# VHH binders against p49116, part 219

Target 1, 238 residues: p49116
Amino acid sequence: EGPLLSDTHVTFKLTMPSPMPEYLNVHYICESASRLLFLSMHWARSIPAFQALGQDCNTSLVRACWNELFTLGLAQCAQVMSLSTILAAIVNHLQNSIQEDKLSGDRIKQVMEHIWKLQEFCNSMAKLDIDGYEYAYLKAIVLFSPDHPGLTSTSQIEKFQEKAQMELQDYVQKTYSEDTYRLARILVRLPALRLMSSNITEELFFTGLIGNVSIDSIIPYILKMETAEYNGQITGAS
Short names: E, the ipSAE of ESMFold2; O, the ipSAE of OpenDDE; V2, 0.75 times the mean of E and O plus 0.25 times the DockQ between their complexes.

## First folded at step 15 (VHH)

Design jj21 (framework vhh_brivekimig_d4)
Fold by ESMFold2-Fast, scan of step 15:
Structure jj21 (fold): chain B 238 residues (1-238), chain A 120 residues (1-120)
Amino acid sequence: as target 1 above (238 residues)
Amino acid sequence: EVQLVESGGGVVQPGGSLRLSCAASGFTFDNYAMSWVRQAPGKGPEWVSTISWSGGTTLYADSVKGRFTISRDNSKNTLYLQMNSLRPEDTALYYCTRHGYSIPYEGDYSSQGTLVTVSS
């Protein structure tokens, strides 16, 4: 009964903090990432199929997939965020930390490997020139993943995922009719999202609140925000 | 150097009120969302409330909704938490935090915490 996503779900516009600093700093990076996270949660909450699953299921799904949604958002908004410059600054800081013996080489190596995987993912998406419709459906496929541990209503979630896959296929075949392998190239990128550590993503882009208060802990509260509250947090406007 | 100094804690009877303050320095306060986090004895930390950089958006944990009010005065670089109808389970060390991304192994931010004890 109608499409899973409407044209409004294709629009995904990140409003960056102002003013933009001449040199990147922790504040700018975190505020930008937080706005992207809130935009991603608001996007998910606006989907009628998502709302139909109920609040408990919605919370469980987002807790399970926020890192995948966030990473897709980073790839989609990479130019707006100047993500390559942000990652280069982080790499430079980590290399200086090795020189000053402030950290173990093993931990720095783990973080560097995560940054490399993130760069490769974003580069592959850029090379494929993934459009707004494709990003919307990839996010829907990730959101409606029935295979996370602890989920209930898995049959309904699977049906919505299948609907997302079908609508993506129809879109790609119609829009990129001359590229018979495009859909396959896009879909094989998705498994990489599950190999990236949500803990390392949190350390790089989000300041944990004191005592290991995590993104996982705040997700239920973000999902309960009214639309005006979401917009205020996303744009920094009152 | 980022510094956050909490104050206003104390001993109060159930049903009482306290106002916590957090004096911020070393960064552009009106650019950051700010949060209150608490840690009760023998428990892990619990997020309490968040306020946007402008003060236009506030979020609360279900356990404190309707009883606590977060606010800020950007002209004074100060964050507040007004706590009403206090309960014994609100007993904790309260910390203010700025909402920011951490580059691993950057310097530590000063946060002292302020003790709130709700007891008869």
Scores: ipSAE 0.000, ipTM 0.149, lowest interface PAE 13.7, mean pLDDT 80

Design jj22 (framework vhh_brivekimig_d4; at its last look DockQ between E and O 0.42; V2 from the best seeds 0.00; counts 0 for: pae E 3.5 > 2)
Fold by ESMFold2, look of step 16:
Structure jj22 (fold): chain B 238 residues (1-238), chain A 120 residues (1-120)
Amino acid sequence: as target 1 above (238 residues)
Amino acid sequence: EVQLVESGGGVVQPGGSLRLSCAASGFTFDNYAMSWVRQAPGKGPEWVSTISWSGGTTLYADSVKGRFTISRDNSKNTLYLQMNSLRPEDTALYYCTRHGYSIPWSGDYSSQGTLVTVSS
């Protein structure tokens, strides 16, 4: 019955590993990306509507949308993360891999197209000057998407998505009352998220995870973590 | 300094059991999630199992579910892996790793490992 999100769900502070190395490496990139991933999952877990869907539905939902949520987080935190520098380092590494024939030509093209699409998405969001409230509602719209295969409780998920859309509309109309088309401009950016490949996101940002573990395989652990453990692992405390 | 020392490896027949131990020192053991990782000859490392700092949450690779059990005794600073129904494909160097304090699953310290050989 209450609002889908409260002001506590708007805060999204990413803390980067320090100090930044002289040259970027796989471990620094993976550390940074992991912090964003866990921040995004913690954000989703904190939403009462998400909690109400139950544990099995939560796992299925996050497995379906984690890459879109992560990509929104990249756009929101692009300056804090120095994302343009990270992507430039990755492109340089890919150039070396081409010279040494370590990847197939088709794979290289897929990865480079993905990087270009990611850069364009982040640039378009920056040009719109999307604020923290708008990001929170956009993340909620992406999280509560009922059209992913294999989901249960899709009627409830659809109702939560509609509520997120209504709250975004209300916010934009009140805050940007002089800009009639702002909501439409924001919403037309969302389809680009479905073009992002979770497999390529893992190659770009998560190659440093131990033992070839995939994001899909660790989502149940992240969602089940005790709150104290979660805070201790992602806050950088002590 | 941080130290992780494995023991319990050896040669067993298919269907046998082994229990691996990882003795930890040089850090507050119960502040860290821990994992077992294995590396077969000529292969890259493969994640096997993870346990939360309290022991309340565990996770397993599909290849070992139902056969392996991860556990920890925080009073003894020791991580365990009980391996049952062993198969030849479980042959590998097994090592424990401490998760990064600020970064889950980064494996910010690992050990030399203990060899497990399953052969008929």
Scores: ipSAE 0.330, ipTM 0.663, lowest interface PAE 3.5, mean pLDDT 85
Fold by ESMFold2-Fast, scan of step 15:
Parts: sequence; structure tokens; C-alpha cells
Structure jj22 (fold): chain B 238 residues (1-238), chain A 120 residues (1-120)
Amino acid sequence: as target 1 above (238 residues)
Amino acid sequence: EVQLVESGGGVVQPGGSLRLSCAASGFTFDNYAMSWVRQAPGKGPEWVSTISWSGGTTLYADSVKGRFTISRDNSKNTLYLQMNSLRPEDTALYYCTRHGYSIPWSGDYSSQGTLVTVSS
């Protein structure tokens, strides 16, 4: 039986909107985040095992895990996104909202805690120097999570998750043979992804979407697009 | 120069129908996904429906699914929204919006809107 992921699934190149504005605004942040989210969906859609589960299962899986995939993508692409600059701009906006009394103190606290957890996650991944193969397998592990409520085909999903775990183990043991505990250090990072609120992620990064459309509404559209239209949209740009 | 011009709005009774049109010019219409967005009095903008470049893929907000139909005629550079079984809650300014080339759901291109009032 062949590998779950091919070398083409390791390539994860984010193209940022150009030029970067002098002052960050909601539209630039939203465009940057949308490019990352759609790159993540393009990546998932390209996996043969994922396609084999069928469109209904694919939609349910991505709806359940998009925030985890997005957060892994933020960590992987933190440098190319200048994520620290984006988060600083968001923090500045929140501080101004306190002054103008536009948001409650409790809400601001929730959002600031989310930003802190996100920064801690990205910093931990950077310190571990996670490579492209490791990110690809971590994304596969979160994508093929059989334990989300309401899923069908859970036995097949579990099989693909176990395959992802085995291939990650084989890769790490061969590539980082001198670091016996590297795999454990990497895997211990994953539970934190489930503690981060998808609603707060939407508020921080996606408020610039046309008509305040939700990510849950977008997912089935992207996944059911004709392949030619999808590829033209996700990879086509001037 | 991107131009989007809506028409077809008006006053209708509950249960009535209207067909909105959006005439597009100044860009290659069939290279862009298009959306209808509405804004009710005193509310923020609400996404209604989207259609892909070719018209092959459509999506609807739960509030309008089964009642509204989005379509496009690429030969005429025109977007349509057929609205059936209208409710008072559908009262809003309706906007035609062009998506960004690389990313659907992004973009600052909108028109002046057309008013739909469902009353009495």
C-alpha cells in the first residue's frame, strides 16, 4: 500500500498580498488569512485518501478541524506572513476598543488570552524547528481525526490517522536519529490546538469577508468546486 | 474602471417574487466569482449567495436556501438573483459584489444597491 502523503504534499507555499500597506487594516489581514485557509483546503483536497472518503465526509472533517489546520499554517508560515506584526496590530486595535468602550472587558480578556495561546504555540513550533515533512504529517493527523461528533466512516478516518502517525514516526526516527525524544516533544503540542476557539479565530482574522460570511458556509463551496475552477482560483493571481 | 449596476428592486407583499439584475463592466466578468450581499435597516451586511466563474458552483445562506436562485449570463456580463416566497425579513438593500481574483469572498467592489421592501 503506498504512502499517505507524497513529496508534493510537503510543499506549502503561501503567497502574500502585495504590496503590504504602511498601516495594517482589516482587509489586508483578512486577505492574508484567507489565502492561508484556502491553501490549507487546497492541500487537504489534493490528498487521495481524503478524496476517497467522499464529499460529505470531507466537508464534515474540514468543518471540524479547519481552525487546527489554520493554526498549524500560521505557525508554519509565521515568517512569510509577518504574523507578529499582524498580532501586534490586532492588540493595538483591542487596546483602542477599551479606550472607546466599544468592547466589554471580559470579551477583550478572552481575545487577549487566545492571542497569547496562539503566540505560545507558534513560538514552541519555531523553537522545535519543525520541518515541512513534520508539518505535513501533523496536518494529516488533525485532518483525519475520527473523534469529532457526527462523523461517519470513523474506522477509515482512524486508519488514515494511524497511517499519518506511523509515517511521521518513521520520518522523524530516520531524519533526526540523534534526538530520541523529538517525536514526543512534537506530538505533545497538538492538544493545545483543540483548546483554541474557532469563533475567536474568525473574529481576529476573517471579519473582512464579504457579507460577514462564516467559514462553515465557505467550506462546502470550496470543496465541491470543479477542479479546474478551484485550481484557477487558488493558484491563479497576477 | 469597474462598474456594477443593480436593478429590479421594489415593494412587494409577503409571498411575492422579484428578480434582481447586476450589469457588470470594466473587467473580464467570467474570471470572477460574484455574490449578492444585503443590508437590512440598522444591521450589518449579510451574505446571501455566491456563484463561481462558470456558474457551475453556487452557494446560499441558510435563510434563503430553497427560495432564492443565483445565476449569471457571461455572454451579457450580467448576474441575477431570483427571489421567491419573500418575507418581511428579506427587506434590505441588495448589493452585487465582485470577489477577489485569487480568493473568493474577499474584495471591496460593490455597487450602489437596489432596495427590496417586503411589507403588508
Scores: ipSAE 0.489, ipTM 0.763, lowest interface PAE 2.1, mean pLDDT 87
Fold by OpenDDE, look of step 16:
Structure jj22 (fold): chain B 238 residues (1-238), chain A 120 residues (1-120)
Amino acid sequence: as target 1 above (238 residues)
Amino acid sequence: EVQLVESGGGVVQPGGSLRLSCAASGFTFDNYAMSWVRQAPGKGPEWVSTISWSGGTTLYADSVKGRFTISRDNSKNTLYLQMNSLRPEDTALYYCTRHGYSIPWSGDYSSQGTLVTVSS
């Protein structure tokens, strides 16, 4: 059996909306986040092992891990996204909402703590200087997590996760042979992803979604979209 | 200046049909996914349908799936919504909006919209 990932899966280029407004409104934030979400999900879809799981399993798997994938994407694309600026804007919008809706102190604390966790995670990843290959394998490990409730084909998912881990190990050993503990330092970052609330992430980045649309509800649609349509739209809009 | 002008609304009986149009100007129409959204009296906005820039991908809310069809003519800078088997609960102001991606998020709601009333 061939490798889980190829060089084609290493590329992860996010195109931001243009032009960037002076004031980052909810729409811009949501658009940026949506593009990252699209990129992340279509990246997953491009993996042959992922395709082999079938549509229902794929949907369930992405629903379970989208927040983690998204967060890894934030970290990977932090510079191109100007993530610090986006987060500052989100905080500003949150302050306005607090004034208007009288959010509970506990809720405010939870949201602010979440923002801090996101920032700290991204900073930690930047300090580790994670490269494109490492991100790809980390995303694969997160994607093929068999421990989410309600999943089918858990044995196969586990095998894929193990394969991702092995390939990451091989890569790190070859590329960073002088750093014996790099693999461990990278992998110990993953638990932080499980501490982050998907609901809060959705509230922060995807408030601009209209109606009763949720990330959970749109995941099947995103996964069904043609990659060519996605690519074409990106190139056309730039 | 970006402009979106909706038309085609009216009063129809339950089970009837309407075709809405959205004329777009002020931007490169075929670079953007487009959506229909609606707002019923006393309710918040509801996503209805989205179409990709090329028309190759279409998405529908469960509430309208099988009854509504979204389409576009890029040569005419026009978005369409064919509404069949209309129900009283479809009564709303219908707006079109553009997106950078084929996901329904908040957009330009400065348009006047077109009113659809389904009543016996």
Scores: ipSAE 0.170, ipTM 0.592, lowest interface PAE 2.3, mean pLDDT 89
ESMFold2 (binder alone), look of step 16: mean pLDDT 80; pTM 0.808

Design jj23 (framework vhh_brivekimig_d4)
Fold by ESMFold2-Fast, scan of step 15:
Parts: sequence; structure tokens; C-alpha cells
Structure jj23 (fold): chain B 238 residues (1-238), chain A 120 residues (1-120)
Amino acid sequence: as target 1 above (238 residues)
Amino acid sequence: EVQLVESGGGVVQPGGSLRLSCAASGFTFDNYAMSWVRQAPGKGPEWVSTISWSGGTTLYADSVKGRFTISRDNSKNTLYLQMNSLRPEDTALYYCTRHGYSLPFEGDYSSQGTLVTVSS
């Protein structure tokens, strides 16, 4: 018994790398993205329901949904990150890489479509004026997705997802009682997250820092980090 | 700047053992998780093992689990990798890396590495 999420799970505070360079570069963008990824994983591991599923299930869930969590985090932290400026810098970096590497027209189209989808998603969330409680529950709905290939304990995951959906509904109905269709407007945005390629997200935000190592390979490490170690990474050295 | 210096590599026969060391300087060592990464000739980098800042949590690649042990001595700013039951496929250049604001394999925190060759 008890709510799926507590007030501590609503707090989602991204601390950006300092100092900000005069011109955005690959290192700054990757550090910013890494901090958001770490924050997202730390958020997930702090949920008692998530902990109850066990390490193997936790790793499988996050491997399946990290791109969706990351994208929700980009939308939620868009102002703190100056996301539009970061996306412009990524486009510039990408254009330079395309010129040097002689990428195919089909690959250029895929990457540009991904950037457009990401911009559209973040803009739609901004227009809806999603609050911190709504973001927390949307992240929980995405995290507790029972339908990813290869998952075990799918019935328990589905129960946690249903609990997240019900608690979101209760919150929206109480807080935005005069906006009958708000929940529907919010929920219809979620399917777009699954159409975005995790491979392209990895190329855009993590270029130049991880080489041939995938984010999939580092997820178990991030989930196992101690709280003090996580805090040390986002705030700098003590 | 961050300095990481690997040592302990060499030539061993299959079934042999080696202990790698990584001497760290230029940062507060006990504030960071550390990893070992290897690169076999003609292959991309492969993550091997990670240890948390305190040493309380360790993670291993499936290919080395049960054979390798990662450890650290925060008083000496040194990271270790004890490699037992070595196999020919363990032949690679081994690097230590620092985890910080960037993902585990940030290039600015890698060094030349230490070569491990397992052959008969």
C-alpha cells in the first residue's frame, strides 16, 4: 500500500557543467547529456517499486526505456539546459561530420527526422505546460512498460504501470478539475517517444566521448552507483 | 590535469595470472568510480569492470566474471585488476578510465594503456 511516488520523486534538479564555454562543443554537450542520463537513472532507482523488481529486471527495464526517459528529461529540463541552443550546436557538429564523412542521403534524412521529432516533442510538452508531478508520473509510466521484448516479471511491471496511470489521473482531476481533456492531451504524446531511435540519440548527444562503447553497456554501472558518488558527479568534487 | 598511468601488463601462458595497476593523480581519486577497458588488436574498446568510489560496488563483463577482480586503494590513489585463469581472447591493451561528469569512457582521462598478451 501507499502511493507509487513520493514528493522526493517529483524533484528533478539538473545541475549543468560549469563553466559554460563561449562556444558549445562536443565535450560540454556530452557532459550535459551524461548528467541528465545519470539524474534519470538515479531517479528510477530511488523508486521503491522499481527496487522491489530486483537488479536483473531493473537493468532490463532501463536498457529498454533509457531513450524515452532521457527524452522526457530533455523536455522537462529544456530551459535549464538551453536545449534549443544545444540542438543548434548538435546540428552544426552534425553538418561538419556529414561533410567530412560523405554520409548517404538516407542517413541524413533519418538524423534530420529524429531532430525534428525531438524538437516537436519538447515544444508540445512546453505548450501543455506539464508540471513536476505530471512529469514524474509520465516517467513512471514509461519506466514500468511491460511490453518491451525480453522482459521478465511483466505482470508485476504492468501492475506498477497501471498504478502510475491511476495516480496521474487522480492528480490531474484534482489539480486541473476544469480541464476535462488535459489527461488525454498529455497521454497521446507518449507514443512518439517509442518512434525515436536510441541509436540516433546516442550519436547526437554522446558523440566523441564513448567511442564504440554503447550506453546499453554502461547502464548496469549507473544503476549501481552509490548516492554520494552520483552527487559528486552532478555537483563536482567536494 | 588528470593523469592515469597503467602498469603490470606482460606475456603469460593460458591459465596464468597478472595484476594490473593504475596510478591516478590530478583529481580527488576517492570521489570517482573507476573502470578497466580493453582493446584487442583490430577491435573496438570493450568494457571489462567498474568499481564505485568507496569500493563497495563492483561490476564485471560476463566474459571476465569469476576470473577477474577489480579493487582500489584510496589511500594510495591506485586502481587494480587481478586477472586469473587468463585466456587467449583476453589479449588486449588495457586502459583505466575515470567516471565523472561524462560517461565512463571519456577520452581525456585515458592513457596509453598496458599490454596483456596471452599465448602458448
Scores: ipSAE 0.000, ipTM 0.171, lowest interface PAE 15.7, mean pLDDT 80

Design jj24 (framework vhh_brivekimig_d4)
Fold by ESMFold2-Fast, scan of step 15:
Structure jj24 (fold): chain B 238 residues (1-238), chain A 120 residues (1-120)
Amino acid sequence: as target 1 above (238 residues)
Amino acid sequence: EVQLVESGGGVVQPGGSLRLSCAASGFTFDNYAMSWVRQAPGKGPEWVSTISWSGGTTLYADSVKGRFTISRDNSKNTLYLQMNSLRPEDTALYYCTRHGYSFPFEGDYSSQGTLVTVSS
């Protein structure tokens, strides 16, 4: 068979909303995050192996792993997004909320711990200087995870994950031939993605969504969008 | 997953009373401050009232102070707004909203709201 991913799957370009506001607000953060989420789903649906699994399996996989894909996207696009600035603004706001009795201390603690885990992950990826090919394969590894509850076709999903791992190994061995242990350093970062709560990610980045719409509920609709409709959502996001 | 469902609206004469309810699901209700927001015909949204996560602190818009009372029952995941001495100017679609962790008091609106009409 041919490769799991082609060169077209390495290209991952986030277009930020402009102009950037003088003070960060929930709408700018939500629009930025929504663009990254839509880009991530469009990336996944462009993979022939993903398409071959069928619509129901595609929806189940993305529902199970969107937080992992989104977090990898945040790490990959951290500079474009000015992620450190966004996280600093959120932290400052949370500290003010403690003093104003607007949020419970227990919930603020949970959210702060999530932010620290996210910062740790992004810093580790930056230290390793993960390239575009490596990010593409890491996203494929988390996308083709056979171990989520309720999945069908788990044997085929596992085969695609193994193929992603093999192609990543081949790439790293050829490109970073002098660093014998690079692949191991990269792969041991992935379990941290499962320690991060999708509910807290949703609260931090998608709190500006109106209509009480959860990410879980919109995933099937995004995956069914035609290319023109998808592009319209990206350019028309407010 | 997050759902906010408002109820209790209706038609009432000036000077009358109504009690609005907001049933919350899909999140840990007692971790969040909650607000009521209204939108009158032909006007933009207006903040009405906020209650802290514990119920220990309440805030009101000047237009409703002394007439409206916000409360919550954390055991039932329900937010309430008791509206007394209603005026024609209180006619609006009323939404309950949850406060987000990025910027509190800029939360989500319900998709429906509950309509309050004060007229004869």
Scores: ipSAE 0.013, ipTM 0.422, lowest interface PAE 8.0, mean pLDDT 84

Design jj25 (framework vhh_brivekimig_d4)
Fold by ESMFold2-Fast, scan of step 15:
Parts: structure tokens; sequence; C-alpha cells
Structure jj25 (fold): chain B 238 residues (1-238), chain A 120 residues (1-120)
């Protein structure tokens, strides 16, 4: 069989709403995050192995891993998004919320811990200087996770995950031949993605656009969208 | 799934009273400040009242001070708005909202609302 991913799957170009406003607002943050989410789902849809699993399995996989894919996308696109500026703005609002007694101390602590974990993850990926090929395969490893509850076709999903791991290993060994342990350092970063709450991600980045509907609930509709509708969402074009 | 379900609206004569309820589900209710926001026909949304996560702090718009009382029952995951001495200008669709992390933005999560009509 051919490779799991092609060169087209390495290309991951986020088009930001431009220009960034002088004062960050929920609309700009939400539109930026939505573009990244739609880009990530369009990326997954384009993988032949993913298509081969069928619509029901595709929906279940993306529902289970969207937060992990989104977080990898945040790390990969951190510079183009000015993610540090967005997170700083969110932290400032949380600090104001403490003073105004609008959120409990326990909730603020949970959200601050989430932001800190996200910053540490993005910093670790930057420090490792993860390239576009490595990001593509890490996303594939996350996407083809056979261990989520309620999944069918788990043996086929596991085979695709193993294929992603093998192709990543081949790439790293060829490209970074002098660094025998690079692959191990990269792979040990992945478990941290499952420690981050999808509910907190949703509240931080998707406030004000989805309304009362969770991302899990809209995923089947996003996966059914025509290519033009996907492109409209990721570029802001009507 | 975050869900807020309002009830208690209706038609009432000027000077009457209504009690609105908002049943919350899908999140830890006592971790969040909650607000009531209303939208009169043909007008933009107007903030009415806010209550802190603990119930220890309450804030009211000048137009409703002394007439409306916001309260919450954290054991029942329910927010309330007691409306007394209702006036025709109180006619609006009333929404309950949860405050999120990009505060001071109001209306983080909102439902379909409950209609309050004050007419003579």
Amino acid sequence: as target 1 above (238 residues)
Amino acid sequence: EVQLVESGGGVVQPGGSLRLSCAASGFTFDNYAMSWVRQAPGKGPEWVSTISWSGGTTLYADSVKGRFTISRDNSKNTLYLQMNSLRPEDTALYYCTRHGYTMPFKGDYSSQGTLVTVSS
C-alpha cells in the first residue's frame, strides 16, 4: 500500500482574520479558533485512510479527538495566531473575574491550570523544533487512536495508527539521523494532550459563535460540508 | 452539552409580578456568575441583573433596582428573577446567560428566552 500521508497533508496553512484588532475581543478569538478547527477537520477528511473507515467511524474518531487535533494545531500555528497574545488577554480577563467575584476560585484555578498546560505544551513543541512533516504524523497518530470508548473497526484504526508511527520513525531517522532519541522525545509529548479538557478549550476559544451547541454536536455537520463551505470558513470568504 | 432553559414568562397587567426560572445543565453551575439579559421588540439586548457564583454579590440595572431580585439555588442548578411592580417598558424576551472567560462579554451561553408581556 502507499504512504498514509502525502505532501499535500504536510501543508497546513492557517489564514487569520486580518487585521488583528487593537483590543482583542471574543469575535476575533472565536473566528481565529473556528478557522483552525475547520482547517483541522478538512485536513482529516482529505486522508484516504480516514475516508476508507466510513462516515460513522469518521464522525466518532473526530468527536473523540477534536481537542487533541485542535491543540496540535494551536502549537503548530502559535506564531501566525499570536497565541501568546490571545492567552495573555484571556488571563487578564480571568484576573478581573477574581476581583469582581464573577467566577469561583476553583473554576479560575482549573482554567488557569489548563492555560498553563497549553502554554507548556506549545513551548515544548517549539523547543523541540517540530517540523511540518512531524506535525502531520503526530496529528495522524492522534486521529487514528483505537482506544476511545464506543469505537468500531478498532483493529483497522490501530493499523493506521501503527502505519503513522512507522512513517514518522522513517522520516525522523532519515532527516535527524544524528539524534537517535528524537522520536522518543516527540512521542512522550502526546499523552499531555489527553489531560486537557475539551470543555475548557470550548469555553476559551469558541465562546459566542456556537451558541448553546457543543462542538461534539456540530462535528457531523462540519464533516458533511462541501469543500467550498470549508474554504469559506477557513478563509472567511462568503 | 451546556443547556439553559428559561420558564415563567407570560402576560401580566402593569403593577403585576412574575418569577422567571432558568434550569442549568451540562456544567458545574456553582462555578459561574449568572446574568439575566432582555431584548425588547425592535431594540438591542439590555443587561438586567448579575449574581456571583456564591450568591454573595448581586448587581442590577438602574431601570430595575428595587423592583427585581436575582437569586440562585446552587443545589437545584437554578437561577431566578423575581419581577415586581412590572411596567409596560419591561416587555421583552428574557434570557439567562453564563459568564465565560472572555469577560466582561455578556451572554456567553444563552437559550431561546422566555417572553414577558406587560400590557394594559
Scores: ipSAE 0.000, ipTM 0.295, lowest interface PAE 13.9, mean pLDDT 82

Design jj26 (framework vhh_brivekimig_d4)
Fold by ESMFold2-Fast, scan of step 15:
Structure jj26 (fold): chain B 238 residues (1-238), chain A 120 residues (1-120)
Amino acid sequence: as target 1 above (238 residues)
Amino acid sequence: EVQLVESGGGVVQPGGSLRLSCAASGFTFDNYAMSWVRQAPGKGPEWVSTISWSGGTTLYADSVKGRFTISRDNSKNTLYLQMNSLRPEDTALYYCTRHRYSIPFKGDYSSQGTLVTVSS
């Protein structure tokens, strides 16, 4: 009956760690990425449709799509993050690792290709001048993806995805009425998100995690936190 | 100045139990999530368990789930790890760390650790 997303779901404000060091390090990059990941999970948790699916389904959905949500967040927050500077620092570390024989040349090529794909995606979104409402609905479309392996409640998820698509269409047609093909240009960008490896994203942005910790292992923990406890953590990040 | 002091380690036979403590000072303890991390000889650090700043949420590595219990007493600025059904592979130097986010990050400050040896 009501809209899938409210105006509160359009606001997506990332607060970066301060001050930014003169030379970026693994800790600063990981802290910045963690803030974006937490913001993205908090955004998802605040959606009534998402809450209605239940905890097990919520965990499965986020585990399946966190990389897509994170990448959309990187694109949306690219200027706030100075993402180009972060990626340049990562590239510099990779070049240094080749000289010290710490990583294979093949692995470095895979990582460099991922960085290129990420930059191309962010540039395409910037060129299209994607606004906050469009980002919110694109995130909802990827969140409510019924086609990931192992999901349950796929019919309900598909219903919410279709609702997200319909509301995005309505928004674009009303706001950009003179650009008949804008919606198509936006939607054809989404398949590229599934070509981005979550393992490589984890290697690029989350190397500051302790030893054996993976994003998959922390997702259920973050999602099951009590609302007051979760909100306190996010507020402290601001 | 932040200080974390671990204690409670020792030598125990397989199947035995130990309770580790971490005494914190120099910061507002209940504003931080706390984790236990261990490092076995010749291996890198392995995350063991995390507890949120309130104690309301806990998380365990699969290798220790059902055997270890993390807890905290914010009135005493102390973190605990109750270790039951100990195995030879639990032999390691155990560290406590603090972190702002309730996820198992490397903490801002690491301590000297307490040695746990499971043998015989």
Scores: ipSAE 0.336, ipTM 0.656, lowest interface PAE 3.7, mean pLDDT 85

Design jj27 (framework vhh_brivekimig_d4)
Fold by ESMFold2-Fast, scan of step 15:
Structure jj27 (fold): chain B 238 residues (1-238), chain A 120 residues (1-120)
Amino acid sequence: as target 1 above (238 residues)
Amino acid sequence: EVQLVESGGGVVQPGGSLRLSCAASGFTFDNYAMSWVRQAPGKGPEWVSTISWSGGTTLYADSVKGRFTISRDNSKNTLYLQMNSLRPEDTALYYCTRHSYSIPFEGDYSSQGTLVTVSS
């Protein structure tokens, strides 16, 4: 059997809405996040192993892990998104909302804690200088997680995850041969992704896209889109 | 710092059983395949068994197949080796390692091992 991922899966190019507005607004943030979400879904769907699981299983898998994939995408695309600027604008808005008494203190605390965790994760990935091959395999490891409740084909999912881990190990040991503990430092970052609230991610990044529905409710629809339709969403062009 | 602490060794008669444990810390246990390796007095190290990160795949050396069972509890960061039908030839210092894709025995370890003596 060939490799789990090909060179095409290493390429992960986010095209931002242009031009960037003078002040950040909900529409720009939502459009940027939506492009990243659709890029992530298109990436997952392009993996032969993912398609081999069958439509019911692969859909359930993505519904369980979309927030982890999205957060890895935020870290990978942090520079092109100017993510630090987006998060600073959100923090400023939250501080102004406290002053105007528009949000409860408990809600503001939850959202601020989420932003802090997200910044911490992205900073840790930046310090490790994670490359495109490493990001591709980290995304594959979280995608092929056999431990989500309600999954079928758990043994096959586990085999794909182990294959992703083996190929990541091979890559890291060959490329960063002088850094014996690099793989361990990278992998220890992954459990933090499961501590990120998908509900708060939806509120911060997707309010303009989903209205009163959830991201996991629209995933079956997104995964059934044709390639041209994905390209339209990813680039903002028809 | 990666730490692996073995326990459960002892003296047992031929045909007896022992269960070894390996407590892991300093790394994300759930992300690594783990192996048991043994070293008999005056001999080089011998690979015994490997288990995948989730426990779904297990491998055994021909010398221990049908007698030893490797398992793990990821909630406790602990690796186990159940040894049945022990033979004098199983007498060795047993230690656990993180799996290497090249050779299981080349895995990283910092444990002192646990001594198993099979003697009548």
Scores: ipSAE 0.000, ipTM 0.079, lowest interface PAE 23.2, mean pLDDT 81

